# Designs tried in a protein design chat: VHH binders against q0v8j4r314to507. Part 10

Target 1, 194 residues: q0v8j4r314to507
Amino acid sequence: ASSLSFVLDTTGSMGEEINAAKIQARHIVEQRRGTPMEPTQYVLVPFHDPGFGPVFTTSDPDSFWQQLNEMHALGGGDEPEMCLSALELALLHTPPLSDIFVFTDASPKDAFLTNRVESLTQERRCRVTFLVTEDPSRAQGRARREVLSPLRFEPYEAVALASGGEVIFTEDQYIQDVAAIVGDSIADLVTLPL

## First folded at step 23 (VHH)

Design z3
Fold by OpenDDE, last read:
Structure z3 (fold): chain B 194 residues (1-194), chain A 120 residues (1-120)
Amino acid sequence: as target 1 above (194 residues)
Amino acid sequence: QLQLVESGGGLVQPGGSLRLSCAASGFTFSKYGMAWVRQPHGKGLEYIAMIRYSGSRTYYDDSVKGRFTISRDNAKNTLYLQMNSLKPEDTAMYYCATPRYTGNIWEDYKGQGTQVTVSS
C-alpha cells in the first residue's frame, strides 16, 4: 500500500479502541516492513466534536509511532462526533490505493459529507474500514440518557461500501482481537510509485 | 412534513402470518434506512428489524430472526415486514421508524403504529 492511514476518535470513551489501534498499527508496520506492501506514507487524523485534525503525515514509521503513541482518550462529549470530516482530511492527504482504518464508538455529526466522502474514496481508490465499538443490532448497550437511532451508523456503511471496505461492529472489550483479524486480512493491494 | 403510516396489523392465531406496511412521505425515502419497532403493552420499545437505504443489508433481533423479513420498495416509498410463525409474545404495537439528526443527536421518527395481536 502507498499509505497506511488511521482516523481516531479521541473522546474519553475511546481508551481501549485507541490502544487497539496502536497495537494494530505496530503489527501492520512490522508485517509490511521490507515487503512491496510497505507504506511509503503514514497518515494520522484525530477527531472529537466539534474538533477534528490536524493531519499528521510522515514517511518515517518511527515518527508515525511516536505521534500515534501520544494519542490518548481525553474528555469530549457524547456522540455524535466529527468522523467524516476527519476521514475526508485523511483521504485528501492519502495517496491512492491505501488502507484507511477508522476507530469510533459514535455516530457522525457531519453526515452531510457522506456523498462527498464516498466519491473521494473512489477517486483516491482507498479502502476504508470502520471499527465501531457500538453495535446497533444488540439489545443491550451502553447506558444512555436518550434513546438514539440504531440506524445512525448508516453513513459509515455507505462510505465503506463505496470504498470496498466494511463496517465492523463490536464491543470495546473485543476491539483488540477484531482489529488484529482485520489487519491480518489485508492483502492484494498494489503499491504505486510516488 | 415527515409522515409514516403503518398498516396490516390485526388478530391472528399462533403460527399465523401477517404482512405489515409502512407508507412514507415528506422526505426522500430512498436515502434513509428504516426500522421496525414494537412495543408490547406495559413494556418498552423493541427494535426488531432494520434495513439500509439501498436495501442491501438487513438486521434482525434474535427474537424474530428466521421468522420476520424486512424489505422495502423505494419506488413506492414503502417499508414492509413479513411476519411468519407468529407467537403470542409477538403481540405488540408495531411502528416503522426512520432516523433523523436533530442537530444534537440521532433519533428515530415513528408513525402511529399498527396493533398486532397473536392469540388462540
Scores: ipSAE 0.393, ipTM 0.740, lowest interface PAE 0.9, mean pLDDT 90
Fold by OpenDDE, last read:
Structure z3 (fold): chain B 194 residues (1-194), chain A 120 residues (1-120)
Amino acid sequence: as target 1 above (194 residues)
Amino acid sequence: QLQLVESGGGLVQPGGSLRLSCAASGFTFSKYGMAWVRQPHGKGLEYIAMIRYSGSRTYYDDSVKGRFTISRDNAKNTLYLQMNSLKPEDTAMYYCATPRYTGNIWEDYKGQGTQVTVSS
């Protein structure tokens, strides 16, 4: 059974990403409705800091769309965020052998869950793809008081690797194109100018 | 315990080559990207090269691009930096780095470093 599962960072900086997810979801629903490829389950898990969830699960594409459409970027935009916690919820509620897509521009606050989430991906046989709209190579150039590690997204790499998925780094301006991977399994678009 | 041990530094003439190694332990090396960072005397830290966990992608600062090559052997838990066509301005303490969450932010853990001196 196919599923459409999104884990969405809903912090204030995620407007374009959320929109990209909406666009992809709509396309998938429209294209697959009434076909053998129609998802049997839809899963949506938002996350923020310090909050994550609740998990929303439905077999009704209209209900899914309604819920997704109500999601907006709100609140602070400072990393890290509770990404892995949200992903764990998604994994628990997503049918096995499904793809899960994570949208975020932030490193994980809950990195201690990395091993657990890895194991869960194996147990559930779900592939996790991270769409990260942050360029780690540019992070050093920002006059931030605190030097963030350009490698701070590596917990996502670990999880993706365990699941057979990947981490795709991109810019917010390209997220709509990159998000097409949700439907079309588009290749990794990574541009990290150092 | 997280540990990074750099080696391979030394004194070399301009135009010479060095190969640095970083032995990693205390974490699952193959799941994490790695970086080389250098610090010239009296200057700040400079990220000069990064490599993804799989080794499939590498990134270089413009100052070393075309001259330095970052690579890794995940089976050996080792990171490498091949440095060719060395210049006096490459003189610095060189560190390998891995990400660490401090409870507030993600920062890089670095080893003790290995000194590279390029001088005629």
Scores: ipSAE 0.390, ipTM 0.738, lowest interface PAE 0.9, mean pLDDT 90
Fold by ESMFold2, fold request of step 24:
Structure z3 (fold): chain B 194 residues (1-194), chain A 120 residues (1-120)
Amino acid sequence: as target 1 above (194 residues)
Amino acid sequence: QLQLVESGGGLVQPGGSLRLSCAASGFTFSKYGMAWVRQPHGKGLEYIAMIRYSGSRTYYDDSVKGRFTISRDNAKNTLYLQMNSLKPEDTAMYYCATPRYTGNIWEDYKGQGTQVTVSS
């Protein structure tokens, strides 16, 4: 039994992020078709500032694609966002032994949830992979005089490590190509350059 | 208690090299990314390099790219910074940093630092 679960940042360019999620989902479904790991349930949790959710769950892939296509950007692109809150909600609605994919361009506003989410991934035996469209070395925030730590994405690294997943950093122009590749086992071992 | 102890700083002429070390204890070093941060006298902090928990990926600020190399030895709980082709503008207090979770707060924790001075 498995689910395909997506946690999607709606404060970035939703066209790029939602299309990448669709491409990733298609690759996973096609690669797993006819095997025991074929998804039987789909979960979608959007997040933004200041909110996250609601959770959307279906057993119908067409309903899932329709829900993704109806998503709209909700606000500006300031860092950080409520990513870990959305991921916690996704974990609570995802059956055990499932893959969860997180799409974001921002570090977490709610990093205090890191240990809780780590524990939950292990309790639920879910693998969490983050696709992050941001350069972790960028030191200047979008607002002047902000200094961004390259360690600001470490909460995602901690969750990915605890769950057996990965954090993949790429640029906006490559996220659709990276999402298409991640469904292959070799792609999980290779990082595209920034 | 979490501890980071930097060493290897000193006085060096322009064009010279230094290797900094950061000894880590009190946490699972191999689970966390590490960074080198510098503070020139009277100025703010500058993040100059970062290395992933496994050492598999590194990131550099443009001002040091090609001259500095960050590395780690997870068996010895030690972070390194090899600094080549040093310039006077590299003069600063150098800190290693790691994220720390205390009291429901994720924040960057820094050691006491080691001074690097590049002058004739």
Scores: ipSAE 0.452, ipTM 0.788, lowest interface PAE 2.4, mean pLDDT 80
Fold by ESMFold2, last read:
Structure z3 (fold): chain B 194 residues (1-194), chain A 120 residues (1-120)
Amino acid sequence: as target 1 above (194 residues)
Amino acid sequence: QLQLVESGGGLVQPGGSLRLSCAASGFTFSKYGMAWVRQPHGKGLEYIAMIRYSGSRTYYDDSVKGRFTISRDNAKNTLYLQMNSLKPEDTAMYYCATPRYTGNIWEDYKGQGTQVTVSS
């Protein structure tokens, strides 16, 4: 039994990321629909500043697609977001041995949760992959003269490493293509386990 | 406890080269990304290079791209910065940095720094 689980940043800058999640979900759902490899559970957890959740779960791929399509970017928020809180919720509602995909353009406001989320990924044996539409070398924040550390994404790297996943940095215009490639790679791994 | 010790700074003429080293101890070096950050006198901190925990990915500020190379040796717990074609604008205190999580606080931890002075 496997799950398709998405943790999705819905901040107002996230239009391309939301669309990439829709594309990846459609690819996986249509590819596996009606086969023994069809995910048995679908989990969706939105987040934005200052909120996260609620968790949406379903066993119906069409209902999952509908819930995902109803998600729209909200108005602007703070650069850091509650990503790890949303990921914790997703982990608690995702069946063990599942893949979780996180879409965001911001570093986590809740980085103090990093060790707890690492432990939870290992307890649940879930693989977490982050698709991040941001250049970690970008030093200019939203605030006047704010300087951003290139290490601000290290919480995501720690969680990905602990879970056997990856952090993928890309640009907004390319995230849809990257999400499709990541989805194809996961499908290939499932078909070529050895 | 966690320590980062920078070395290799000094006085150099414009166009010259220096190699900085950062000796790390008190943590699992190979699990954390590292950065070089500099502070010109009287100015704020400026992140100039970053390298992933494995060394598989590097990032550079535009001001140093093509002239500086960040690298790491995980077997020796050491971070490096090769600085070529140095300019007077590169004069600064140089620090290595890594994320630190202690007592529910995430922050960039920096060493004491090593001074680089580029002047004729």
Scores: ipSAE 0.495, ipTM 0.803, lowest interface PAE 2.2, mean pLDDT 81
Fold by ESMFold2, fold request of step 24:
Structure z3 (fold): chain B 194 residues (1-194), chain A 120 residues (1-120)
Amino acid sequence: as target 1 above (194 residues)
Amino acid sequence: QLQLVESGGGLVQPGGSLRLSCAASGFTFSKYGMAWVRQPHGKGLEYIAMIRYSGSRTYYDDSVKGRFTISRDNAKNTLYLQMNSLKPEDTAMYYCATPRYTGNIWEDYKGQGTQVTVSS
């Protein structure tokens, strides 16, 4: 195991998710300290509409946490984002046999990349886990007479399954607690009381 | 080759119950989430329930919470909807749906539907 890699949706709604990434990074580093699984490299790829990246890579955990602490929500909204493009970029910069964590509240705009990203996770032997703070049952689009399918997150399920990872749906208020325990959790959706 | 066949609809009194089934074939059923979608006559589609691939998580529209239960049997490739405390406004054509990824396009594939009519 050689990298802790984060793919972060930085749209205007993602404050709690960015905090959850900080907590998960700390938890994973502390849990793996002094073992062969301790990260020796850290990768961060932000994404938002209309873009993604740049990739940030460091071997210094303090530099990584500084970069995370400086992340803040950018423009845009809850609309579908370039999540799979950002994940592809992260996979290209993540050493093999690594864990990649994706934080988002939106379905992918770039779902046509699904097969490409699946293949890349298998070539790189990286496990991809998505932490999604959206309720799949939310059926109403915010602006129009459009109905949102609860199946709109299936591209993430396909990528997670191909990589040996998981998609975890949770609420904004619980994302930080869920992120802290995902390495030990077996459930595909975790509910944590306050 | 992908096929979804709904059954179990019919005419039911208000307050009654029905159990819908959806037989799936032509794909690996246990790898995909499933949903129930209904269309009242002359109205648009509404998603009323969703269940993840493993069956361990379910989601419901507010209009059916507490009355309807989605479930699946991955050994039999079958999706179910248990409908209790039925109301006249539940009258609709009911479809099961699954994601389909063909030619780099994701879409919700629906079956032919089964009619549920709640009337005195």
Scores: ipSAE 0.512, ipTM 0.817, lowest interface PAE 1.9, mean pLDDT 81
Fold by OpenDDE, fold request of step 24:
Structure z3 (fold): chain B 194 residues (1-194), chain A 120 residues (1-120)
Amino acid sequence: as target 1 above (194 residues)
Amino acid sequence: QLQLVESGGGLVQPGGSLRLSCAASGFTFSKYGMAWVRQPHGKGLEYIAMIRYSGSRTYYDDSVKGRFTISRDNAKNTLYLQMNSLKPEDTAMYYCATPRYTGNIWEDYKGQGTQVTVSS
């Protein structure tokens, strides 16, 4: 049975991304409701810095929507964030052979979990797709106090690769369109790695 | 230990070509995107090209678009930069780069670099 799992950065900079996730989640739930493709479980895991979780799990799409709808961008927006910790929690609570979507604009603070999370994706046979609303190719224009590597998202690349997923870089202004495209792809027969 | 070794630099005339190589070791090369960075004398670092871990997507600074091509061979743990139509403005130390987390920020690890000089 397929699950729908979301890992969401809830820091103050993530307003558009959270909205995009809400829209997409609603669309998927509505499309699959009453069909053989209806998820048997929904998983939601928020994260920021230093906190992550709690894990929310339900078989009720209405409960899922209610919980998701209550999520808002709050607090500081300074990277890095506890993304991989949240993803680990999601993987542990997501049924095998499921898709997990991660929304963030920040690099991981907990990169030491990369190998563990990779292994867990393979064990659970879950495909992880990252939607990152920071374009590393444009990083030169922001007067940042600290010089950050434009390659700081590589742990996500490793995890995505291990899972058969991908990292999609985009701008916050386009995140709704990107999320919609990704959502549509899920509706199609997806072959997960054996 | 993480190691990057750049090679292929040299002196060339304007309009000439060079091919840079970066030999990577000490990490799983195929899991990481890579970048070429250059530093002209007396100037800051400039990111000129990046490539995804799979090689499926590349990014270029406007200053090198249409002239430079970044590529990789994951089986050989090697990153390449084909530089065509070289200009004097391309004179710089060239580095390949991979990210590392210091416990505070994400910064790039770079090799010792290879010097490219474009002069008539």
Scores: ipSAE 0.424, ipTM 0.758, lowest interface PAE 0.8, mean pLDDT 90

